VH-VL binders against Counting factor-associated protein A (cfaA). Designs and how they scored, part 3

Target 1, 212 residues: Counting factor-associated protein A (cfaA), of Dictyostelium discoideum (Social amoeba) (q54z64)
Amino acid sequence: QFISIQKYDFSGNCKNSSDSASSFEASSESAAICMQNDLLSGIVTNEGVCLIFNEVPTTFIISTKGDYIVRSIYDINDNNCQGGIIENKAIEIDECFVECADDYHGSTYLFSTETSLNYPSNTFMEISYNGECDGQWKTSFNYLQYYIVNKCNVAHEIETHTFSVGCNSTSSWVSEYAGEVCTVEPTVTTSYPIVDNCGDLDNSNFIDYCNI
Below, E stands for the ipSAE of ESMFold2; O stands for the ipSAE of ESMFold2 at other seeds; V2 stands for 0.75 times the mean of E and O plus 0.25 times the DockQ between their complexes.

## First folded at step 1 (VH-VL)

Design B13 (framework fv_libivirumab; at its last look DockQ between E and O 0.46; V2 from the best seeds 0.00; counts 0 for: pae E 5.4 > 2)
Fold by ESMFold2 at other seeds, look of step 2:
Structure B13 (fold): chain C 212 residues (1-212), chain A 121 residues (1-121), chain B 112 residues (1-112)
Amino acid sequence: as target 1 above (212 residues)
Amino acid sequence: QVQLVESGGGVVRPGRSLRLSCAASGFTFSSYTINWVRQAPGKGLEWVAIISYDGSNKYYRDSVKGRFTISRDDSKNTLYLQMNSLRTEDTAVYYCAKSIRGVIYSPLDYWGLGTTVTVSS
Amino acid sequence: DIVMTQSPLSLSVTPGEPASISCRSSQSLLYRNGYNYLDWYLQKPGHSPQLLIYLGSNRASGVPDRFSGSGSGTEYTLKISRVEAEDVGVYYCMQALQTPHTFGQGTKLEIK
């Protein structure tokens, strides 16, 4: 069984968080809406995999209990989820919710389970997988991150800038905009070649894939 | 208490070799990436090399590539920098610095006191 | 290599007044995941460097909230809302987007 974490364009309200000014968690003060046209990006992974995120420094395992998805949080220095669980966070499967960064900024998420591997078209994907270096990632992947092509995103914790992701068969790129809107000419566009890094990280394989 | 103690610095002539050591304590050494950063007298900081938590990935600045080798011995909680074919431009204080995590991107949350390398005739 | 350029290279500030240090990169430090890979360090006189800010705006543990980081793309700023005597030293930015990681040339902060 696969766990799907989808990130949507922000909806809802982070003003007046009841748990003093710095409490930003999976619980939401207002109704969140996860419309398909608002989908920005997502992660697909297997249940029980130790997930390490450097940018939102956290280490956790995702599991299911009945109709709930549970995130078991570990110390950020726990590279293999072998220490004690610090906290468990639960949300109902298929419930749209908001995590707030501050009073005016947050992210809208939807957690779901899937019996087969699913991901949208028109995406740039980054895949991590183990085993033989043969390009057969669908049977052995650790996680798959995808970004919807040509969607406007807000840079994390910096509301001044927005960006969009694009790709074709040979390249991906990030276009940046100076403000809250992506409709103005980009200020910077940075291009990257499509890369297939075989076995470089402890027999781990990483590939980029433009799914157009 | 996290501690990083560098040693092995000294005065050498150009073309010679030195091996720097960084003894670690107060944390699980095998879980973190470790860096060497240097600072020439009166100058700014210059990143030198990084080694992943399991030793499988090593990266160097271009000016030292092929001359310097970073390594780690987890059984001794020790980081090494083997410096061959030393040049006067390698004169600096050398720091070892611990990353917050075991991945290549990771902020350097603790720095040793440094060891001085002087390359002169 | 990504070149990091700091300005000013030297700054004298009256205690209690604000200070601002800028850092420019030769290419964007914004990755497609929405994060900016820019860290700030302080080296106090006679001491090793210490981490202040990571990923553009996150304060490291124990760093006072008078320090803040901002910026995106190729331009970043470290601000000190009220400079104190203990803030003297040399401030460095460092990009951590790709190896070789590179530092700016440093900004020396002094009290008037």
Scores: ipSAE 0.407, ipTM 0.752, lowest interface PAE 3.4, mean pLDDT 82
Fold by ESMFold2, look of step 2:
Structure B13 (fold): chain C 212 residues (1-212), chain A 121 residues (1-121), chain B 112 residues (1-112)
Amino acid sequence: as target 1 above (212 residues)
Amino acid sequence: QVQLVESGGGVVRPGRSLRLSCAASGFTFSSYTINWVRQAPGKGLEWVAIISYDGSNKYYRDSVKGRFTISRDDSKNTLYLQMNSLRTEDTAVYYCAKSIRGVIYSPLDYWGLGTTVTVSS
Amino acid sequence: DIVMTQSPLSLSVTPGEPASISCRSSQSLLYRNGYNYLDWYLQKPGHSPQLLIYLGSNRASGVPDRFSGSGSGTEYTLKISRVEAEDVGVYYCMQALQTPHTFGQGTKLEIK
C-alpha cells in the first residue's frame, strides 16, 4: 500500500490545546475540514519503507494497524530501521486533524492509504528513490513530495511571510511575499534548474519533476 | 558515544605544509558528511571545507582553494585536511564537525575539541 | 557567497530576563521545500560550538525549551525566554543553503 499525507490550509481551532513540534504529528483539539481546494502539498510513500529526510534528523517507518497509520520512530543513526523502535505515533486513516503552532495558527493534515500511486496534477514534485540512477523511480521510490503550483503557503505559521512554488519544463522557483497572503508581487523569486541528482546505490537518488 | 578527535596541529613557518587528522568513533563514519571549521584567536567561526559521505564532492572556501585538500579514509574512520602553502592568516583552531546526514546541506551536530595551527615567521 | 550579519555583537542580560539575537542574510535562505536553511550554534567559554537550532526553528536534542528560533527569508531571530548563567557564550548563525557555508560574526552574551 501507499501512504498519502496531505497538507491543507489551516481550518481548525487551536484554543485550549497542546501542540507537538512536528509536521507529521497529530493534534486532537478540534475537528478539521480537508477540502480539496485547500490542498497545499503532500507526501506519498510506500508502507514499510525506512524514511530518511535529508533536511531533518528523522528516521521512521510508516505502516498501518487496523484503521490507523502508525509512524515508528527509530534512532537517527539507524539508517536502515533495523534497531529498536523508540516511539510510535498513530493517526486515524481518512480523518482530518490539526497540528497547532499557537491558539490561532496551525496546519491541517489528512492521512490516507491507496492501492495505486496517486498524486495531483499541477504540482512540483521531488522524488527520492533507490537503485540505478536511470529515472525509473515509479517501481522503487522511497517517497515523493509535491507542492501544488502557485498555491500560497506560510513560511512560519505566525510570521507575515508567505511563499508559492512554481515550475516549468526547465526550472522550478520559490516566490516569497511580505504579506499573509500571496496577493501582491513577490519580494524575491529564486529559481532552480529541473535536474536529476544521483547518489550512490546505498543512498537515495533525487529527481525534480514539474507535473503540469 | 560519538567522538571526534583532531590532531596534527603545530607551529610552522609560512609556505610550509601540515596535515590535520580527525579520528571518528561512535557512529557509522561512511554515512556522514564531515566539515572543517576554523577559529582564529579571538575571532569568530569560519567554515573551511566539506566532504560528502562517499568522498565524491569536496567544497572549499575561496581563500584555501588550491592550497588545502580535504579527504577521508572510511576504513580508518578518519578525516584529513592537507594544508599546503600555509599563510599567517591560516593561524586558527581547526575543528572537525559531523553533519546530521550524509548530504552537503545539513546541520553540524557534533564538533571535536579542535587542534591549533600557528603559522608565523 | 551569502553574507550573514548578526546584531547585536554583544549583549548583557540580567538573569531571568529575555534575550533576542538577530541574523540577516544577503539572500533568501528559504528553499522550495519550505525549510529555512539557517542554523544557530552556541560556543560556551572554553568549549567547542554546539548546535542549538536547525532549519530556522527546530530545537536540537537536549536544548532547553527556553531557546527558540524564528524568521524566514533573510531575517532570523534566536530568542531566550529566561536567560540563565549557563547560557553565557558566543552565539553564531550559519547558513547551510549553499557552499561556502557562512557564519555570522557572533553575538557575545554576558550576565550583568
Scores: ipSAE 0.218, ipTM 0.705, lowest interface PAE 5.4, mean pLDDT 82
Fold by ESMFold2-Fast, scan of step 1:
Structure B13 (fold): chain C 212 residues (1-212), chain A 121 residues (1-121), chain B 112 residues (1-112)
Amino acid sequence: as target 1 above (212 residues)
Amino acid sequence: QVQLVESGGGVVRPGRSLRLSCAASGFTFSSYTINWVRQAPGKGLEWVAIISYDGSNKYYRDSVKGRFTISRDDSKNTLYLQMNSLRTEDTAVYYCAKSIRGVIYSPLDYWGLGTTVTVSS
Amino acid sequence: DIVMTQSPLSLSVTPGEPASISCRSSQSLLYRNGYNYLDWYLQKPGHSPQLLIYLGSNRASGVPDRFSGSGSGTEYTLKISRVEAEDVGVYYCMQALQTPHTFGQGTKLEIK
């Protein structure tokens, strides 16, 4: 079983938030609310295994418990999730989850489980490996992150700077835009080669895949 | 909990060599990328070198390339910086700094207290 | 090499007042995975540097809520909502998007 975390285009209201500027405000609504908006990006992980995310200093086990997906967070000096749990965070399965950065900006997420992997078309994917990295990611991966190509994303939830991701078989790129929409010509476009072998650029356990 | 302890600093003449060590504890050393960062007296921070978790990738600041060699011994939980052909411009406090993960593109979450290298005739 | 430029190079703040430090990069630090590879560090007098903010806006463990990071691409800001005496030191931005990793010149924060 796989855990799928999907990020949808934000259309919710965060007005009258009483939380501090950096605190998280959560509301939960049916999955249908998220699905009214465009899918922008997502993460897929395996259930019940120790996960190492390169952007976070802690390790995680993500599991299902009743109607919830629970992230058990382990000490930063523990790469095997055998130590003490320092925090458990729970999100309702198949409920649309709103994370607010301020009164007017936020993100919408859907947490779900999948018995088989469905890779959306028109995506740029970065695949992280558990153990050996030999290009056989479809049978063995730590986690997978993807962006729907040519969709407008907010670079920071409080600010209005936006970006889109694109790719082809040999290159990926990020196009940056001034303001809230990606309909004007980008101010900057930066290109990167497709990394199809772990360690080619940064000695990480990652590869890239363009699913066009 | 996480600790990095640098040693091996001292006073040397230009053209000589010095080997710095960084002893690590409180985390699984073999899983993380580690950096050397230096700071000359009264000046800002200056990145020096980085070594990947498995030791296969090493990158250096241009001014030290060919003179300095970064290495690690995972059996001893120790990072090294072999400094050859030292110049007066290499005078600095040298810090060992741990990346969040084993990749080159990572923030530096823990730093040692530093060891002082003085290159003076 | 990516050049990091900080502004101002020094500032003096009365306790309880806000402070803001800017960091500009010569190239965009927004990577194709959607993260901005810009980190903020504080070096208190006589101490080693410590991580404050990583990947643009994420507060490091143990860092008070009065610190926040924002920005994307080539322009970034570190804000302290209410400066306290223990915040004295030199603040550095750093890019880790490509080697050589590079720091800004540093901004010295002093209490009036």
Scores: ipSAE 0.473, ipTM 0.784, lowest interface PAE 2.7, mean pLDDT 83
ESMFold2 (binder alone), look of step 2: mean pLDDT 93; pTM 0.947

Design I01 (framework fv_izeltabart)
Fold by ESMFold2-Fast, scan of step 1:
Order: sequence, then C-alpha cells, then structure tokens
Structure I01 (fold): chain C 212 residues (1-212), chain A 121 residues (1-121), chain B 111 residues (1-111)
Amino acid sequence: as target 1 above (212 residues)
Amino acid sequence: EVQLVESGGGLVKPGGSLRLSCAASGFTFSSYAMHWVRQAPGKGLEWVGEISSSGGSTNYNEKFKSRFTISLDNSKNTLYLQMGSLRAEDTAVYYCARDYRGYSYGLFDYWGQGTTVTVSS
Amino acid sequence: DIVMTQSPDSLAVSLGERATISCKASQSVLYSGKSYMNWYQQKPGQPPKLLIYDASNRATGIPARFSGSGSGTDFTLTISSLEPEDFATYYCQQSYSTPYTFGQGTKLEIK
C-alpha cells in the first residue's frame, strides 16, 4: 500500500501550538481545510521504505499502524534504517491538519493511504526508483515527490522566503523569493536539465518527470 | 510513575447507560493513544476500542461500535467510555490501558486497576 | 479478525520446573521483519501486566526467566524455573491489526 502526503497552502492564524505535537501534527486541526485548489506539493511512498532526504537532512521510514501514519526517524548517517529509532512522529490518516511555524505562518497537510498510485497533473516530479531504471518507474519506484508548477511555496527552513517550481520537456527550475509572496522578481532562479534515464551520476536510479 | 485510575462502574439495568472515566497521571497524556479492554467474570480479555492521542480519531471492535463511544479530555488527562443499550453480556471489569508507542501500536504497557460494571435486572 | 489460540488451557507445574505455553495466530502477524505479538500475565484481582512484546523482547522489570520465541503464526512463552509468584493466567495478544485480539488464556497451577 502507498502512503500519500499532500501539502496545501494555509491562510489563517496558528494560535494552538503544542510542545507534544509532532512536526506533522496540527496545532489548530479544527481550522484545517484541504482544498484541491490550494495543493502545493506532495510525496507518494511505499510503506516501509527507508527514505533519505538531503535538502532537509533526515533518514526515516513511513508506515501505517492502526489509524496513523508513522514517520520513524533514524540517525542521518543510518542510510538503511537498521539502527535505533530516534523519534516516532504519528499523524491521523485522512485528517486535514495545520503545522505551525509561529502564530501566523503554517502549512496544511493531509496524510492518506492508497492501494493504487495516484498523483496530480501540472506537476514537476522527482522519482526515486528501485533497481533498474528502465522507464517503468510506476511499478517499482521507492518514492516520488511532486510540486504543482507555478505555485508559491513557503521554504520550510526559512519562513520568510518562498519558492516556485516550473518545468518543460527539457528543463526544470526553482525560483526563490526573499519575501512571503512570490509576486516580486525572484532573488535566484536555478535551472536543471530533465533527467529521464536514471541521471548521469554513477549508480543513479532516479528520474525527473515534467507532468504538464 | 504511570498511574491509570478507572471509575464510574456499578449496577445498571439492561437497556441502560453508564459512563466510565480513566484518570491518568505520571506521563504526558496527550502523547499516547489510549484503549479500553474488558474482562467478563471468569473469562478472557476483549479489546473494546481505542482513541488517538489528540482525541480526533477512534476505532472500535465491531461488537461495540454502535453502542459505545470513546472520548477524552486532554485538559483533564481523562479518558471516557460512554456505554449505551447495555446487555447482561456487558457485565465485566473494564480496564483502561495506555498504548506503548504514542500511536496506535496495540501494545498495552500500563493498565488501570479496572472498574466493575454489572448489568442485571 | 485474527484468532489467537493458546495451548494448553491449563498447566500444572512444580516449583523450579520449566513451563512452556504455545500461542497460534490464524494468520501471519509478521510485517517488515517484526512479529506483532505480545504476552501478558494476570493474577486474580489484578490487571494484566506486560511481559513480552514483539514476540521476544522482555518488558522493563521482567525477570530473565521469562522468554518469548517464534515468528509469523507460531509463538512460545517459556518460564525457565517457576517461582511462587509465577502462578497466574497468561495471555497472548496480536498487535498486527484491529481488532486487537487475545488468546483464551493459559492458567499455570501448582502441581
């Protein structure tokens, strides 16, 4: 079974923060609304897969247990999730919730499980692939991460900065903005070629997909 | 130390209702999933249901889903079991139990002393 | 629902002797290398007490004479040398999926 994590734009106040809540659990769950038009990005992963994210350095497994999706976090140097669990973060399945950075800034999340692979259109996708990268990623991917193109996203590590993602058949790009909105000229735009055959790195098994 | 104290049990007639409470102390109540488990006289253990640490999600043994409701109040560190349409077969000791991991792991690491519910005419 | 079946229903053992209790699940409770099966001890008038979790891990404060083994569907609880305080009823329980289910119990009695 697949686990889907969807991030939505949030507009509202984050008054009910809790020290005991996980980074995914809401401080204002009763105010959360997950509308399709506000979808910004998401992750689809197989249950039980060891995931390594270098941008926000963490090693974790996402699994299901009862009515929860559990993110089990391991030491960043443990790249196969065989060591001790440092922290378990649990979130209720199919419950829309808000994660707050402060009283005014947050993001809305929805965690769900699905028996079939599902991802939205108008997206730039990064796909981690198991074994041979032969273009049949839909049946053997480890996880995929997508961004709705031309939507303004809040940078998790720098709350006053935002970014947008775009792509075409040959390139993807990330435009970064120094403000809370993507309406000014970007401070930095970084472009990358689309990698559609397991990259150009030795022993690479990831691809990019511009789903426009 | 972890403490769970049940209360609210007693005698009730068939068709009646009763509310059980479980007062928690010695741990961060809002970080753990909680369960109700019952035991009829001279019989084994039977899982009734569970509630998420936030109180936003509940899950029940199908036997009880239409008649029983689990809730909690994190401000009072208290778990509740509301029982309706009680039958003679519901006569049992009712235990509250803490889940081991902080999510619904299904492992009951601490139990209360139990509260007795007797359903008879 | 997963049905847990214990054997025997009761067992008479002498002080200092070894006791073994079996538990069978109606389907595998193995997921990602771990068997979701637990053992509890219950004495008359008391709540159950966790002994063993995830098939073979001893809970904190549980004496070394208690051990659990098995995987998938077949599990065993072993008490290597019975002490007076060990005469009680023992229950296995699967934590693989809801509804969480218990075995019928095995009563340890003095021989």
Scores: ipSAE 0.000, ipTM 0.455, lowest interface PAE 15.8, mean pLDDT 80

Design I02 (framework fv_izeltabart)
Fold by ESMFold2-Fast, scan of step 1:
Structure I02 (fold): chain C 212 residues (1-212), chain A 120 residues (1-120), chain B 111 residues (1-111)
Amino acid sequence: as target 1 above (212 residues)
Amino acid sequence: EVQLVESGGGLVKPGGSLRLSCAASGFTFSRYAMHWVRQAPGKGLEWVGEINPSGGSTNYNEKFKSRFTISLDNSKNTLYLQMGSLRAEDTAVYYCAKSRWELLHAFDIWGQGTTVTVSS
Amino acid sequence: DIVMTQSPDSLAVSLGERATISCKASQSVSYSSNNYMNWYQQKPGQPPKLLIYDASTRATGIPARFSGSGSGTDFTLTISSLEPEDFATYYCQQYYSTPLTFGQGTKLEIK
């Protein structure tokens, strides 16, 4: 069984949020909308795997317990999830919810479980492997992250920082924009070769796939 | 083992030019923004600029934009800093550094540095 | 440019004591729950080493005695019980906007 975390675009008001100096807070589930046309990105991981998330190095296990997906957080120096659990965070399965930065800005999330993998078309995917890297993105992996190509993402809830991801069979790129929209000319575009084989000069445990 | 190794530093005269190199092993530049950071003797750290892999776009601290150029040779997995019109105040240890993924710009891997001395 | 100012410039402490280093940004480097600020340790003749990112998250392999706190413009690095290997220069760095900027450094010395 796989655990899917999907991030959706959010353009409404966060009337239940704290000011911008406060932590994100979940709003009412009935107010949240997770429409496929608003999907921006996602993460898929196997249940019960000890994860070190590269973008934010935290050590955690995601599992299911009853009607909840539980993220069990371990000390950052515990690379095997063998120590004591520092915190458990529970998210209701298949419930769309909003995390708000302030009264106007937030992100919409959906946590779900999947027995078969269905990925949206027009995605750039990075697939991580545990142990041997065999290059199989549909049958064996530790976790994967995807971005919907050409969709505008808010970078860390900074109002003046947005980005979009693009790819083709040989390259991927990230375009960064000033302001809240990706319709102006990008200020920076970063290009990367598609990594389709694990090797000595690459992080040996990952590959890229452009699902166009 | 993931590492960065700088080379090319040395003694140059004011007005001269010098090219620094930074070779990566254990990872490829194609995944990460790469940076040059310098440190004058007895002083703090100063960001010079960054480059996006595969010869993508560059961003500079405006102080250096007209005199310095950052470039990349993907076939050699090597980052360069071409320095022109060098001045005494450019005397420093020059480090190459890797950003952590995305837009967070925390420098998780650094080279050992190469020393540039600008003197007559 | 965002100016990062550290205090003190130098601090003398004894082994086993607590050390506290402050960093002040000329404008807020926080948005919502995110704090775009990092801490580095540098020993003579060595490159800087990432200690803490996002103001409070320890980098992999960094001992639990190191902690970071703060938001907005005011940030603190704390070493709860000093060990011999901790005597070094510490730098804060913001990544809220370019150019990326560092504090001037705080040198931690044996008393």
Scores: ipSAE 0.000, ipTM 0.446, lowest interface PAE 13.6, mean pLDDT 77

Design I03 (framework fv_izeltabart)
Fold by ESMFold2-Fast, scan of step 1:
Structure I03 (fold): chain C 212 residues (1-212), chain A 124 residues (1-124), chain B 111 residues (1-111)
Amino acid sequence: as target 1 above (212 residues)
Amino acid sequence: EVQLVESGGGLVKPGGSLRLSCAASGYTFSSYAMHWVRQAPGKGLEWVGEISPSGGRTNYNEKFKSRFTISLDNSKNTLYLQMGSLRAEDTAVYYCARGVRYFDSSGYYPLDYWGQGTTVTVSS
Amino acid sequence: DIVMTQSPDSLAVSLGERATISCKASQSVDYSGTSYMNWYQQKPGQPPKLLIYAASNRATGIPARFSGSGSGTDFTLTISSLEPEDFATYYCQQYNSYPYTFGQGTKLEIK
């Protein structure tokens, strides 16, 4: 089976968390809502795959245990998940929850399991392979990551900034904004060719797919 | 300071019904799974069931599934146990307890805070 | 259902002595390197209190004299030097599979 991780927009305030002393807790007045119109991005992965995410300098394996999805975290220098487990983190399956990226903006997440591969339309997708890569990615991928095109996302920076993703048949682009919202003029727009052929760069194979 | 306060216990006749409440404070209620555990006089602990943070999923000890229902109201920070078709053997102290957080740092699912318990007595 | 069996049912020990309590599961409670097993302490008239989670990790505020060990089906709770406040009933609990189950309890009494 597949594990789906979906990230939704969160319109609440992450200040004044009433739980632990943690920057990853939402305020008690903010309800978690996982509506399709608020979907920003997601990941679909097979169980037991060793994952290295571009935006998080850590490695982990995702598996299921009862009604929970368990992320087993490995040392940052262990890119094959062959060493000892540093930490296990559990997320309840089909439970909509909020995690704060900063004091004012956060995201709502939904972790679920799927019997068949599903992903939304109007997305730019990056598909990862471990080892061989060919045109049959739907039956041979390790994981895929997608972004809903033209949606505003919060970036992983110490100062709040945002980005949006777009694509067409030949190119993808990322527009970055210096503010909390994507309503100001972008500071930078960077364009990349669509890579639909695998390469041996950085000990990882990947392809791009504009699904619009 | 995390606090769980149970209420609604009392004396009820066999075949009767009773609704227990557990009022939570001192933490973000909607971020944790909640559990009911009971203890008959002079006996051990018995797990009744659990409910997810959203209230959308419940798991029960099969022994209680047909007679008991767990629910919650996140707007009131309150957990409920609706008990039906009560029998003498349901006489016990009923505890609510806090379970897994939506992003648990250890992944170990302990029942880390418990209420004081509320007593249910089923007799003629 | 996974059956949790504790031994002994009761144990009389003197202050300052070591107490050892065993818990056996009818099938493994391990998954992916983690033992899904907790220990709780209960005093008369009080709710249970978490002592140890995932077989060997002390909960916040629990004194170092309490330790847990074991994996798979065999687990042990050890109190290295008994204090007056330690006389209570102790329960093991598995949360590897539904329904979650507790041991029958071990009552620790003053000798």
Scores: ipSAE 0.006, ipTM 0.508, lowest interface PAE 11.8, mean pLDDT 79

Design I04 (framework fv_izeltabart)
Fold by ESMFold2-Fast, scan of step 1:
Structure I04 (fold): chain C 212 residues (1-212), chain A 125 residues (1-125), chain B 111 residues (1-111)
Amino acid sequence: as target 1 above (212 residues)
Amino acid sequence: EVQLVESGGGLVKPGGSLRLSCAASGFTFSNYWMHWVRQAPGKGLEWVGEISSSGGYTNYNEKFKSRFTISLDNSKNTLYLQMGSLRAEDTAVYYCARLGYKSGSYGYYYGMDVWGQGTTVTVSS
Amino acid sequence: DIVMTQSPDSLAVSLGERATISCKASQSVLYRSNSYMNWYQQKPGQPPKLLIYWASTRESGIPARFSGSGSGTDFTLTISSLEPEDFATYYCQQYYSSPRTFGQGTKLEIK
């Protein structure tokens, strides 16, 4: 079973997220509300797999329990999600959630489950493995993260920053903006070669896929 | 309200040992990664090491790995730095700091958002 | 180890002037769209105070005159119009990998 987390373009006001000391505070709405907005990015993961998204000290297991998807956050240094749980969050399946960084900025999310692997076209994808990369990623991946190409992504941060992702057969790039919209000149654009083979660039855990 | 208070500093002879404590209050200590950072007189900040919220995982600056040990006791809301084989160059103010965490759809750690006032260690004959 | 190098070591600036402090990492601290780099302010006799994280995100309560910019290896902290309370030592720090290294510091002095 796959768990799908989709991030949609934000619209409307956010509630102050600083009111939540260590818990999730969100408005729950029909999935149809999210689907009226542009899809920006998403994650697809196998249920119960330990996920590592960056080198900050946090790791995740995402699983299902009844009508909820449960995200368990662990100390990253255990590298296997078998250590101490920092936080558990329960998110209702097939409901649209607004998650706020502050009163003015946030993201809209839809959490769902699927029996088959499904991801959108016109995306740049980063595919993660647990252990050896074997090239048969559709049957062996831990998670994949995708970005809709040339869409403005809002960071889930206390202050606003935005970015857009692009790719072609040989390269991917990230353009960063010092504002709430990606229509201004980017402050930085960073380009990377597409890693589509195990062993390239000494990356043992990831491959890239430009799904254009 | 959120506070870290270091203690245990003092004068120690070269080759000696000293144990520093850092008492946490006003927040749930067991939910945070903790750091030790030191600063020699008139010098910059130097990272000593970090410990996971469970106490099960530690990372050290290689310079200190063989001589210093970081531990914690969640039942006492206290972080420790055990220092051995002390040298004159270990003379410094030692700070403990909490690694800030923001809850969100992905959660994230970002920076050392709460620091103690520091405790002074002087290594001299 | 990732070495963080700041410039200048000290800077004398008048009230109301712009101050610019640079920080260079010996290797990239960028992961995806975020640079894992922080700025701290330290006044004599006080512990450091977090100003900016992820290179450009202001910590809660930090005045808008403070801004961070840059990505990968080259970073800048800007104070747009200096106030008396801004005269302090500023440190950059990477948290991309262990060991978590600091720059040597930049002392901001009143001219």
Scores: ipSAE 0.000, ipTM 0.478, lowest interface PAE 11.9, mean pLDDT 78

Design I05 (framework fv_izeltabart)
Fold by ESMFold2-Fast, scan of step 1:
Structure I05 (fold): chain C 212 residues (1-212), chain A 120 residues (1-120), chain B 111 residues (1-111)
Amino acid sequence: as target 1 above (212 residues)
Amino acid sequence: EVQLVESGGGLVKPGGSLRLSCAASGFTFTSYAMHWVRQAPGKGLEWVGEISSKGGSTNYNEKFKSRFTISLDNSKNTLYLQMGSLRAEDTAVYYCTRGGTYYFRGMDVWGQGTTVTVSS
Amino acid sequence: DIVMTQSPDSLAVSLGERATISCKASQSVLHSGNSYMNWYQQKPGQPPKLLIYAASNLESGIPARFSGSGSGTDFTLTISSLEPEDFATYYCQQSNKYPFTFGQGTKLEIK
């Protein structure tokens, strides 16, 4: 079983969401609220796998329990997730939630589970491995993250900056914009080659996949 | 500050009904799954059932599925247990508990309990 | 349903000594690397109090003399050096499958 986290376009108003930095909606209608908006990006990860990210070392397991998806965080020296849990973070499955940065800015997320690996088309995907690359990413990846190409995204740390992603068989690119909307002309566009074979780039193992 | 207070217990005849209430304060009520747990005099703990964090789903111990209903009123921060077709064996202290945001953290907050006595 | 069986039913221990209580599940309570098993303490006239969650994690505010261990089906609660306030009934409880179930309880008494 796989865990899917989907980020949808935010067009809402957070003005009356005081102390709702992590707000949950527990109803069957909640998923539909997310799906009214454009899908921008997402993450898919295996359930129950001890995950280690080489670039930003953190050890954790993502699992399901009842109506929840739970991220269990372990000590950074615990490479097999057999020690004590340091922190748990939980969110309702198939429920839409909104995280507000201020009265007018936020992010909308949907957490779900899948029995089969699913990811949308017209995406640029970054697939992370757990220190080993064997060419069978569908059965051995840590996580994959995708961006819907040519959609405007808000940077998580800088809400006043936006970006869009594009790709083809040989290259990917990120166009960055100053401000809350993707303007006609980007401030900067950076191009990268597609890394379609497992490699070690600055102590990171990953592959790219342009799913156009 | 974090508190759960049960009420509504009392003496009822076999075949009767009662509604128990649990008033929550000091935390975001809609962020937690809530449970009812009972304990017969001199006996151990028995899980009655739960309601998910905003009332989207309920789960029951099979013994109670047809006779008991768990519900909540988010505007009042109150959890309810509607008990019907009561039997002598339902005599117990009924506890309201908070399940935490995640199931395996266990039931970290409990009320003091309310006593239900089913007797002729 | 998963049956939780505790042993012993009662245990007499002297102050300062170690107390060990066991809990066995009839089916595994392991899910995605975590054992969904909790320990509670109950004193007469009071509601239960959570001590340990997910088999081995000490709940906030609980003294370090309490510890939990085990995985899958076999679990242990240990009190390393018994204090007067520790005389109570202890319950294990699984939250891996519905219905949630408790052990029958272990009464800890002064020797």
Scores: ipSAE 0.000, ipTM 0.429, lowest interface PAE 17.8, mean pLDDT 77

